# Ledger of designs, part 14: VH-VL binders against Peptidoglycan editing factor PgeF (pgeF)

Target 1, 264 residues: Peptidoglycan editing factor PgeF (pgeF), of Synechocystis sp. (p74606)
Amino acid sequence: MTMGDDLWGWQNINGSPYLTCALLAPWPHAFFTRAFYPQLPEQLITYLDPQGKAFRVKQVHGDVTLTATEIGQTPLAPDSTHPPADGIISDAPHQGVWVASADCTPVLIGDLIGKRVAAIHAGWRGTKARIVPKTIDKFLALGSELKDLRVALGPAIAGEVYQVDPWVALEVGQSVQAVQKLATEEQQWDHLSTMVNPPVLPDAEPEKYRLDVRRINQLQLLELGFAQEQIAVAPHCTFQMEELFFSYRRTHTKEVQWSGIVSY
Key: E = the ipSAE of ESMFold2; O = the ipSAE of OpenDDE; V2 = 0.75 times the mean of E and O plus 0.25 times the DockQ between their complexes.

## First folded at step 4 (VH-VL)

Design n16 (framework fv_socazolimab; at its last look DockQ between E and O 0.01; V2 from the best seeds 0.00; counts 0 for: pae E 7.8 > 2, unsure alone 68.8 < 75, placed apart)
Fold by ESMFold2-Fast, scan of step 4:
Structure n16 (fold): chain C 264 residues (1-264), chain A 124 residues (1-124), chain B 109 residues (1-109)
Amino acid sequence: as target 1 above (264 residues)
Amino acid sequence: EVQLVESGAEVKKPGSSVKVSCKASGDTFSSYAISWVRQAPGQGLEWMGGIIPMFGTANYAQKFQGRVTITADESTSTAYMELSSLRSEDTAVYYCARELTYSGYDEPYYMDVWGQGTTVTVSS
Amino acid sequence: QSALTQPASVSGSLGQSVTISCTGSSSDIGGYNYVSWYQQHPGKAPNLMIYDVTKRPGVSNRFSGSKSGNTASLTISGLQAEDEADYYCSSYAGSNTWVFGGGTKLTVL
């Protein structure tokens, strides 16, 4: 039994599965599977809220989160109809906020009292740049309180299979304050590989590591003062669950699945 | 369209240094990796190094470690490549290139958008 | 010195197909599977044509990429005059570094 399995449930519409998280039960939300490709957020929102308006951004693997209002005020990315960002926070009812993934972690957040929701695209670069903590800071600036936030880290490439170079593992690991404070890289490697539920796992190949990006994001949230019970980490791996998810690492093709959450 | 604009041609003496600039189109500069690639007359492409501007740390090809410094200024959307202790064999066209990014996956960058190149001539 | 080995030149007739090979080692092509192909016309900057097995948007369907072991290949079908150019392969080589092949001059006869 894992806690992640208890929190996560499969739903179905016309034979097409999608995933939900119990921590986000107050909000219409979904981590959609590949079965919904090539539907876009503007179509997918009708499964969650027929009155909802969908918001999305041009994901650039950075650390910027925009409110729905700011999306309309921000210049468009080159060759795109959307502004560059990797997170979206709602600022009115019936706003659906969406992120695409094919190994990167989709993060969905809800505020129980302030009623704001967010979607964040967090690959290794966004995680190193601390997009999730920066988005939490933005929630707080808008009037949310930490104790009222619920965070779900959705299907992504699992640490067990995410082979990376030492450079990537160390850069991402250093985004955790407890790691960054250590005096030497040797101490940082030791901590990342020996702590409880270590985010860096050994690989059979010399000078390779496996990296758990969701675990790093969880550690960042815990350092901000989140209780374990406020955070859900999906046990689902996009690379290993090929019937359900697209994975760039597996196929080197650019199809994505969408995850979204709707304010009310 | 996305554009990279490099600084003008330079003529330098052996033993001096050169600093080439690469100004990127606006909004996506900070998170996109910028590579520097050179090409000597009639020869092939050679990767020198790259930087992700928002992290401020650069990675270099072993051949250039100790002689090349790559930096970025996010406020001006400009990347720089400085090469020191110039030799005649450093005569080349120097290109900056920005990565190709796609939604949903965070894999090694590809050199999608290229500057027009800066000719650096080291006089003998 | 190039880390990746390409033939110095290849030739093909108009309308035919050519394949350009790019051979590395387990430290690049064999280990990572992140290969790209660049087309360069005289006096111009390189253009990304293919990354891995995916064509860049706007690139002709006549161009395709493949990989097996330590070798990547670029295949150009239905050769046209404008395909005459230098072609470079590149591979991720770990630790956020890249290596290029020596380049292949394609002549369309």
Scores: ipSAE 0.683, ipTM 0.857, lowest interface PAE 1.8, mean pLDDT 91
Fold by ESMFold2, look of step 5:
Parts: sequence; C-alpha cells; structure tokens
Structure n16 (fold): chain C 264 residues (1-264), chain A 124 residues (1-124), chain B 109 residues (1-109)
Amino acid sequence: as target 1 above (264 residues)
Amino acid sequence: EVQLVESGAEVKKPGSSVKVSCKASGDTFSSYAISWVRQAPGQGLEWMGGIIPMFGTANYAQKFQGRVTITADESTSTAYMELSSLRSEDTAVYYCARELTYSGYDEPYYMDVWGQGTTVTVSS
Amino acid sequence: QSALTQPASVSGSLGQSVTISCTGSSSDIGGYNYVSWYQQHPGKAPNLMIYDVTKRPGVSNRFSGSKSGNTASLTISGLQAEDEADYYCSSYAGSNTWVFGGGTKLTVL
C-alpha cells in the first residue's frame, strides 16, 4: 500500500525502512529515514552502489548547485571539509550525490538519456531563490533536455503544519512567476490561497500562514515546462511522521536523514 | 570571523544568583546554537545547556534543571546564562561556546568558537 | 554510567608520539556518533582540534583522530613543549545535548 501516490514505495534493509520513487527506478536511490542515523553518505552509498563514490556539500540554504568535478575545485566552507552549496549534479558514472534534511525538501533528479543525476536541498530560503529551476538550467547547459528529466520531491514538512510569518509565505510564493507578475500583493495573496491545491494555507493564529514548500517547488517546475508525469511529490510529512523522520521544527535538534541518487 | 565575549568575573554570596552574558560578533547571531559549559577548579568540562536564538527554546542538562535559565537577545546579539541558589560548589569558570546547528547539521557536531570564560566565585 | 572515559594523564618525550583514548557506549561513539577533541592550556578556553576523525583546518598535521568500536583516539606525533595541555573528548548525545570526557593531562618530558 502506498500513502497517496502509486509512485512511492517502501523498501527495507534489515528492518530499517527507506523510500524510493518509481520515476527514478533507473537509478539506485533512496530517501533514507531516521532509522539509518548516524550513518553518513560515505557508508550509506554501499547500500546503493558498493563501487560508488559519495559526494556531498556544506549546505548553507542557498541556491548554488555544483557538479561533482566542481566540488573538487571549490574552496571549502570555513571549518568544514566540504564546499558550500545546496545541490550536486553528477558528471561521471558511479557518483552518488547526497543531501541532508530535517523538514527541508530533498529533491532527486535523473536524466533518462544524459545519465546525469542530482540531489538538491530545498528549504524555504533556497526555494525563494529558485535553487531547483537554477539546477534545471544547469542540466540544460550540460546538454540535457527537459523532456528526459524526472524529478522526485521527497519527504519534508507538510504545508498543513508548516507555520510561517506572512512575509515568508509571500516572498516564497513570489518565486512562482505567475504570482510575481500580478500587480498587487492583494492579488498575489488571493492567487496563492485560492488556486487548486494552494501552496499557502490559513493558520488559526491571525498573523500566521502555512506554507507548502514542496508545492511551490512543483509549481516552479511546471512553469519551466515539465509535464505532471515528470514530477513526483512525496505525501510524507517529516514533522507528523515522527517514528520515521527527524524534524527540526518538531524537536529543534540537529539530527538529519539523508537522501541520495547514484549515476550509471 | 566569529568571536564570543563574556562578561567579567564575579564574586557572589551563597543563595544569590549570577547572570553571565556572551556577546557574539562576526556572523548572524540567530542562526547558531550557543552552549554553556563550566569548569570547577581542577575539574573537567561540564555541559550545562544551550539555546538556538532564532527559536528561543533552551535545553538543559538534568543536573542543572530548575536552577539554570538560558536566554538570548537578538537585538544585542547576546546570550545569557543565569544560575540561581548559588553554592560554593558552583565556583567555576563559565564558558559560552558556539555549536553549528541548522546550517551545519550536515557536519560533525562540535563546538568551534569559545568565549574567554567568566570566573564566578561563591564565598560567604 | 553513560560517560566518556579518558586516562587521567599521559606523558611522552619531545619528538615522540602519544595517543589519548576516549571510550564510551555505542550511543556515544559507536557507529557514526560524532566525537570531537579539544585542547586546553592553563587559564585558556578549550580549542577544537579534531571533529570526528578529521583535523580542524589550521591545526598542525601532527594531530590526528581515529575511532574503532566504542573508542576514539587522539594521536599527537612529534611532541613539542607547547603540546603540554589538557585534552578533552566530547560527543553529541542527541536532542542538542553533549557529554565530555573527564580530561587527560599531557606532560611533555
């Protein structure tokens, strides 16, 4: 049984569950759960590709995506063994690209023809800055074609529980071009709250809103020309599913889960 | 470059309270956790608690619950640790330390920047 | 007791190597639970030297970290007089909490 989407499947390694997406079936991949903590990508990749090399970055909630080659050419972040970025694109076979999350959206991408894969960490700051569209632009610059890309938006905090200040909801919503082009903020709020499957929901507190960051990322992809069938959105909420996922919003603790995809 | 500067040394009587400040510079104060660690004379390091200023929620070591309060003031980039009902056993150097959280959660967990320490002496 | 255990003292001669151990439970060190190492000179604040098994950038290459099972180790090669200090291990205990080892006094003979 799938929870809300035929594309999503639970897998198990020795009783520890992880999630896969049918759109990404050609590539070894996983959205791991808290059950794999404290394992790091360097160990986790052995479950996906024992020959694979793991690539990761120092996530800074920004809009930069690096290729595996560029990681070796980019100065390290201060007091880190990794360069700063929030996305990674493979550029050779047997490269595993990884992101950590605890409420922010892990995005995995595969190119059916060009063979490159990507992992993106998309929180509200990176979503506002359009990290996902910028990564798609990088795929295209590398020779990929939009029709060949498959995108999975993994487990994250659900809009129905993600309380934010009004300015956060509005500014992230404005990252959707159809919203940004409207002449007034009143029109923008109306559009964001009344469209089908709205990304902005009301909150019981009068000066608060709820924001569906996965839905915003989905809208950004649709505006780029993706067909619905190229995009999978996980129905899983990291905040609500406490037995499966760490959630920074729930506990204010540093623990994370990892998501990764390996090129062939 | 991040620096943590603590308030000056204090001499206190038993039963009173002390409030030590820790002012941060060189980055966004609200984005990192601030921990408090003490060291009694001739003894080791002892973690007391910490706070993430952006959320305002503090957490404490069990030994200190009920006597310690950790707060943060974003407008002054300052964290505070207040220890009440002081006893002679509370004589120690009190350190604040930055630990990576939020934007560092994909890295090993460590305390990378320390204040200079605040000596608190409890004597009747 | 869920504590990190370090030897109280260790000594070595100039130019030699010394290793300081830190032993805990599997929830503190085993698997991938992170360990860090701090150096503290008298009257000074602790200084981060090693995070997990990785040397902090800017710290001398004479310092290295390793771990095996429930034991983390700090190795200092080519001992110099300035290495004489107290050394602490620590680990993240979950839920934004920390534990420190009891400390090891390094004496350079």
Scores: ipSAE 0.013, ipTM 0.515, lowest interface PAE 7.8, mean pLDDT 87
Fold by OpenDDE, look of step 5:
Structure n16 (fold): chain C 264 residues (1-264), chain A 124 residues (1-124), chain B 109 residues (1-109)
Amino acid sequence: as target 1 above (264 residues)
Amino acid sequence: EVQLVESGAEVKKPGSSVKVSCKASGDTFSSYAISWVRQAPGQGLEWMGGIIPMFGTANYAQKFQGRVTITADESTSTAYMELSSLRSEDTAVYYCARELTYSGYDEPYYMDVWGQGTTVTVSS
Amino acid sequence: QSALTQPASVSGSLGQSVTISCTGSSSDIGGYNYVSWYQQHPGKAPNLMIYDVTKRPGVSNRFSGSKSGNTASLTISGLQAEDEADYYCSSYAGSNTWVFGGGTKLTVL
């Protein structure tokens, strides 16, 4: 039994399963599954907090995180009812913050003392742009302390099945500052592929690699000074577990799961 | 095979500081952490702190907070432990050890390679 | 961090089996599966014998580890003369820290 197995648990609503993380136990939260499609955050929030208000953004695979207050102050994205961003931080009680994902990594954060929570959409582009570290910086700027934060990286496409081009693997790998410090690309490739639980794996297809985006996000957090036990990484793969999750890589459709956390 | 070679024995006065070095062989210095563990004469092992050279950030046991500084130089594959305000009770053998700390939900945590130890004697 | 509790000494005859206990708390042994055991001969650096509670890093299969609740155990079967040494348990204790037990002296009779 791994640490991941100990931290992650399944719940259900009327027989429909959703995933929770023990690190985020103080907050109502959920990594919902395909069973809840096509419900939206405005509906899903009622399962977590009947008094809660749902917040979401127009996800654009960027590196911007907005507070709930800023969402109301930010111009809407073209042809959308929401401003463009990929992360949300709460700034009052009973705010449910939400992100949608299929293969991309949904990240939920809770502050044990500051009481703020966050939801982040971290695909390979957002990860490359260090959206999670930037969101953490915003927490700190708002008065949070690193030691009080708990982070859960939810279901996403596993590294072992996420085929990418070499330049994607390298660029995303280079988003880890320690990797960037290595003098040559060769050294960087070697490190990314040989470290413990390597984020980059070879692929059977020539000139292709497999990328673990969740592992990269974890490494970014560790570089910031997070303790090991502050971070939970879900072992669940959206691509391989088709009975529970949508996967764009698998079906090339636009169905998504919603992940949310509610402040108190 | 990775080896850790520590600096030579030290004799220090109370109130002074000591800095012990630990040089790693091979080219994988940045892929693991270095922990420092001491052992007073006839006593047990005591973890002092550790550092991941690639990250540059050290962690310390609460007992030594403010008095110990752990650093690393990747260019020379060398880790350092500096202990200040030395007391007679700090007389001990100081070990460095390789610690595998790159972490996921299914990764090992242990110290598998140890230096030979550095004897530090604090006496007036 | 609170030190882990080990018996000061244990003894066994050649060919017999002995078990060394290591008791901690829910913040270390009980909270994680990152328990290690180290063997130390006089004047030598410690040697890793067990990690992750049960795993052996290429050492003799006479050494085995287990855990129940807040207590980890090292069992040495088929005692040999060279097994006479001090044995220390260690555990991850959270916040990127480690703790050691007080050590157990094993005498082979």
Scores: ipSAE 0.021, ipTM 0.573, lowest interface PAE 6.6, mean pLDDT 92
ESMFold2 (binder alone), look of step 5: mean pLDDT 85; pTM 0.891

Design n17 (framework fv_socazolimab)
Fold by ESMFold2-Fast, scan of step 4:
Structure n17 (fold): chain C 264 residues (1-264), chain A 123 residues (1-123), chain B 109 residues (1-109)
Amino acid sequence: as target 1 above (264 residues)
Amino acid sequence: EVQLVESGAEVKKPGSSVKVSCKASGDTFSSYAISWVRQAPGQGLEWMGGIIPMFGTANYAQKFQGRVTITADESTSTAYMELSSLRSEDTAVYYCARELTYSGYDEPYFDYWGQGTTVTVSS
Amino acid sequence: QSALTQPASVSGSLGQSVTISCTGSSSDIGGYNYVSWYQQHPGKAPNLMIYDVTKRPGVSNRFSGSKSGNTASLTISGLQAEDEADYYCSSYAGSNTWVFGGGTKLTVL
């Protein structure tokens, strides 16, 4: 059983492809491809919910998640019309929450009973800071229960091509509680590289590693008590699938694709 | 526009320590790395080390290992560079610099620089 | 002296073009796409001009970057008096460390 492949499907709008996840079927949602550039969330939401209002933030690679209401109450980031944050949770119907990516992991979440949704931008910095677990804590504080949450980790740079320095791999790995509890860094490296579906892979270049950021986020969710069936991990790599996705690692340009989900 | 504001000039004696501050604008401070780069009179730029404030982890150039300590205070959006066991050769302008980051990507370059802090070590 | 090699000085006439080279090794320029170029006027902090081969938004189209193997280059076309400055290349060198070139003084004749 390969859950990620079974759950993910391509859709089309006017010939342009976008990705959906079966775990999020109750909510209008999409992981849009580069074909939709340069459309912004305010335009893209009309494909998901014509009555929807789009919410977005100035992404700063941190660990802050704001509700839609809090976005209106938070001071704007410097040189921006949006407040600084990397996650958004809906707190009313017809709210679309959006994150941009070009290698970082877009995470979309829905609550089957509470009906609230979230979008999170999780690069290696945000993943190390545990933005996804912190967002789950915020869901729980708002009245959600873990058993009702469904999480999709979308297209991102794949571990097999994400070459990083040892310190990045180790510090992101240490965000996993099972790793952090190990007595030595040598034990931490061993665990990260030998566990089932290891998030840290060897690299041909000495003193380099490859890091699977989606796998680290999946491990963080599993540690919170999520069942495997509540989590979908996309098999799609933004770096390798250049016809479909922008990738900063590949091109070093500022173009992004958007992912969003709408509450009802 | 993001601005980095450094502390004022210092005159120190050999063997002492100096601590230079760099105050950054807004909530971006926690997510962006701050590096320290020095420039001796009439010489080139030399990277000393950097920190990502949110993580508290600093990395240092091998030449400065054991003498430099880089820290951050997120409550005041301020990064610090402390250099100990000062020598006359440490006379330089010390710059802080923020790493460039685009939405959706974490591998930055130095996009904004402080005005520089002159540190003079007299012998 | 420095990890990356730049010519100490380069001269060009108004309206002409100049190219400044920056040579490293496979452990920096050759190994990573993290080359950047900085312009420094006397008494001022450095300013980012180019990262890798992409020009910083707002920087004149007269400035362009290129990279081949272990060598990066900064080209300035249509030289103007205000271009007279020191130019530094920088590259990622692994393990979250950075190195700079020795700097090139550009004189506009």
Scores: ipSAE 0.017, ipTM 0.490, lowest interface PAE 5.3, mean pLDDT 87

Design n18 (framework fv_recaticimab)
Fold by ESMFold2-Fast, scan of step 4:
Structure n18 (fold): chain C 264 residues (1-264), chain A 121 residues (1-121), chain B 112 residues (1-112)
Amino acid sequence: as target 1 above (264 residues)
Amino acid sequence: QVQLVQSGAEVKKPGASVKVSCKASGYTFTDYYMHWVRQAPGQGLEWMGYINPNSGETKYHQNFKDRVTMTRDTSISTAYMELSRLRSDDTAVYYCARGYWSDTEGYFDYWGQGTTVTVSS
Amino acid sequence: DIVMSQSPSSLSASVGDRVTITCKSSQSVLYSSNNKNYLAWYQQKPGKSPKLLIYWASTRESGVPDRFSGSGSGTDFTLTISSLQPEDFATYYCQQYYSYPTFGQGTKLEIK
């Protein structure tokens, strides 16, 4: 249940650190650090699978997940060589699926039996729009079974430092069905702030809250019927671990780190 | 260079709607939020809302929520702000302004030239 | 909404004068985690759009003359023009972006 080091390990390539998760051990995967900037997925995949082909999208902070085949069929985003989406599911062997982050949660998923993998960019907007549950629905539609899925929520801005406006905390919290069912906003605030490992924390600043986006995504997965043992949540904060990660909230710059996973 | 070019002045009757355009050039349209700010004659600046041109997501100030719609067309790098059920106190100069990489806050580094909307009988 | 209050509402000055405009927010716009003040200053000339002068309370926008400087933290901020030039007669606005953007009422800088 804990976000301990038991599941998460540091690896190294030529002195540059990257993170892996034991739940994803069957698949070549990595949550790369800032040390690999400015390398892109097309270069980074060679560290995971020399035969792999990298797939990426123009991230728009929405709720759309495309298969690798659908990427080739979807019109390109304006002024981009990639179609707009925030998640990718593999549909053939040796496909690496990638998402960029600098505070938003990178979510990597593998299917033990169906052999497909996914990468999802889940910031607060995508989380509010339930991109992770929608991607799980797509796995199921493609023939995967829930019991065979393993999910890792990677390095992201931690709840203890992610200060947001009340409306952001409330709207993201409302994406959790148990919260959405409550009759009043007062009850919703109470639930979000008093539940076990609450996703909304008080802030020292009046009229501000701290939001744990990874916790909200974990709650969405649990509501779908995932067992705790199928979900790993990284303890790493992109904002606080500045030597390892870019953080938009910290610097307001456009540099990102990449996370990816490769199908068999 | 970065430029935001707005549509021309409009004169409308109370109860009508107005749609102002803002065409962006000199940068990647989807990399910055587009905000709308108005200024009534001789008064200060009032924020109306924003659109994320990349996703199409919008956020409106509560004072305008019932009457404003913000859209964009990424194929021509143009943002739109439509204000309906116009009142005489909607007479103002309406600006589009580029917000720096922000979804809940932002300072505005480039502004359109403004579109004067006059609401009179 | 965070309320922004500027003082004075208008100020008369001569070319070469040192001018100070103040801005106060109803609550702190300092984000404790990154130690940044979410405050900007704009200049607006009659018939023109606002022009960004200062952001993050004290960072001067590219192309803005060195005579403009911003200072302050939390709830109290100042914009200073060290040696007023003829082109500086305009209305100046502070703006917070800690929450939904709100502007001060403006300070009109007039020729004495």
Scores: ipSAE 0.014, ipTM 0.577, lowest interface PAE 7.9, mean pLDDT 90

Design v03 (from c02 with heavy chain D57N E58K, light chain L96W; framework fv_canakinumab)
Fold by ESMFold2-Fast, scan of step 4:
Structure v03 (fold): chain C 264 residues (1-264), chain A 121 residues (1-121), chain B 107 residues (1-107)
Amino acid sequence: as target 1 above (264 residues)
Amino acid sequence: QVQLVESGGGVVQPGRSLRLSCAASGFTFSSYGMNWVRQAPGKGLEWVAIIWYDGSNKYYADSVKGRFTISRDNSKNTLYLQMNGLRAEDTAVYYCARELEYYGSDAFDIWGQGTLVTVSS
Amino acid sequence: EIVLTQSPDFQSVTPKEKVTITCRASQSIGSYLHWYQQKPDQSPKLLIKYASQSISGVPSRFSGSGSGTDFTLTINSLEAEDAAAYYCHQSYSLPWTFGPGTKVDIK
């Protein structure tokens, strides 16, 4: 079922709102709001699949994605109960894969035929390191076909408000192959700021820019050969929608919301 | 095995500058956020500054903002604190401390031995 | 900034007795509260992370509890080597802040 012209719809559990994407309708999934804090994935999965087992990792803003099996085989992060990674792919039924965010982009993926799902934590660092394309490569290595994948880029800090230093905007922009292949940094800046729906926006403050990390991830997916209809980008900004989302940029607090998807 | 060693402390006159170093060994330095914490003689702990594992984010206590600069060189496994415009109230033992998690802002699981900075006229 | 207060400021305790130290935050900090021990002329050592989580190598007599604004560090049976200053630390919001410390002496 479609949610009209908007792929994104609000749902409610006991008065607490959470977001879903029509593109991921085949899988139990949610982009939970701050209303569910301090519930952890082990509790949140009961809203999606009562038989589900929750998997999560120690997020390090890197480019590593682990399968659920690999999580059990990977050494724990120092003084942590979870291994270091920023993405998880299911490899059995009833596995819920989860990522935390407070401005970084939560990416949920489902495979219509291969029946595997993934969750990825994609901040600017992970985006620069191409964690989403690397996770897609892992799907393909596991037997998935690109045409069967559906990707939702969830609530994150919007480009309109994400002020960054020039080097951050340029290095994240350079993760896009079309940008990287341009001969000069001047040409790279021009392309990033003048293309359709530009991922780099001007800032009123000199020597600063505004960066749309979700747009960069969308561009990376398009370069891999995804069709537009396979990708959903949430219009929701974690910084601006204070009542619904935690935002590290806004408050510098460690509170997070969780996003998850369950295999079947 | 895991160790942090501070250096660069000493006696300095008010208004002068001093640079502290913290040499890390026994772990992958580039994977951890780092902090500076100070302690005035006979007083409690006061947080000074943080830098994320890759140097991308920095934050300072209001008492030192604009005067102190935290930096790191991951290729040399070294953390720095550049202290400018030193005041008598900056007199303290300065500790470098590792955060438990890789991207910063967490518990301090490893501490250096400290280096004493005395600001006197 | 978030202000942390500790009570008591000083406690003298007989060996084997239970010690309780309280840390209060000026606003809710969830479970982002950590405890440190500092013995005379030594660097601080992490005892408890995230209000109640144990640290490898720390004796089981040390435990933490609480959430929101009220937190407790408990030493179930005080040993001579536990004479030290104890500090709480919040990592909920920058700037990070420490409590003023609680000094524990043995009788």
Scores: ipSAE 0.006, ipTM 0.462, lowest interface PAE 10.7, mean pLDDT 89

Design v04 (from c02 with heavy chain E58K S105D, light chain L94Y; framework fv_canakinumab)
Fold by ESMFold2-Fast, scan of step 4:
Structure v04 (fold): chain C 264 residues (1-264), chain A 121 residues (1-121), chain B 107 residues (1-107)
Amino acid sequence: as target 1 above (264 residues)
Amino acid sequence: QVQLVESGGGVVQPGRSLRLSCAASGFTFSSYGMNWVRQAPGKGLEWVAIIWYDGSDKYYADSVKGRFTISRDNSKNTLYLQMNGLRAEDTAVYYCARELEYYGDDAFDIWGQGTLVTVSS
Amino acid sequence: EIVLTQSPDFQSVTPKEKVTITCRASQSIGSYLHWYQQKPDQSPKLLIKYASQSISGVPSRFSGSGSGTDFTLTINSLEAEDAAAYYCHQSYSYPLTFGPGTKVDIK
């Protein structure tokens, strides 16, 4: 990627805007906006791949990623429609994998050679539990190579507005290996707040911090050996861009937008 | 089969405390948000409190905030409502209810039978 | 808090007649409105979710419509078993709230 390159672009379907990322151009994909509410993945996939089958999970803010096949093999309680997980990896052509968000980071991944794709729901809890690195490990176990992967971190609540308690900022920060290896909490706080593009920002309120969850996920990917050019981070804030995105922090309502990617 | 069974109701004097339990069976309790809803004799439904699937987020009706505490034990598939500083106006049948799905389906699809709490001197 | 009002509070209906119950929200709640049926001495049962979405096992004579502030529950052809109280419920914002209820009796 070159200075001045714009990886993120707006598209339209029936007058409703959705976001795409140039790093994921080989795959039909979208970060849908609130304009598509209340459409579900089963409807939204028809905009990306009319022959596609949608896969989704019951998001529980954990660290489990399932393949499309594993979703079909997971026994459900009689009242359940989807197995509990927060990530999905495709394992056949024409599979669309989907995650819902309203502040949590939707992560879409494609494998240029292996042809598999993934969608991950990464809030602060999942990020602390390292769901993105665990999903990358699963790609590698399925035969993917790191150099072939492209990752897009979509619209989410921005660090500039995401006020959290100190323990949340510290525990999420400690998911980064460079932070975890530091001997004292004072050193960990210093590193998180003074590094380039710091994931922990000061807050005007005493004993509060602001947390950039997308930055933490980016740091986790860089530690795995990803090149910066393989990772795209959306500049869009769900809290601040009210016309385009639902935000739980802003409204405390349960409306969500969906993000998905389809294998070929 | 999916079932919610409330217990712990009874007659209690004003100002006292009472703890309600709701035993869940037939589904993965740890995956669902849970609610308490009450109904005074001959009156309508009143929402009391919610607890998210992992216990992290809780919200209360203004009438009970500061007096009632909702909690859950996912290892025991049990929901609780700790009621302190009980008042005559808290007299009601208390139902536990399950949210259908976290993202988008906040309707209450499964309800318990209810347990009667009578606050009387 | 979001206040829900229901109309009518009581309706006595002849079998096979159409019943219409209205729920009005004090502010826009999108489609985050659900309807419940409660028969005497029984627990409430979910009837319609998200203003207009059907529930498995609920007879097709029950339907919902509306969005924003004005919502309607319709029973197309009332049967004896439909004598019950009907409640709307918003899940748009905390605190969650219910309407005061509409009682439907058979003549």
Scores: ipSAE 0.047, ipTM 0.578, lowest interface PAE 6.1, mean pLDDT 90

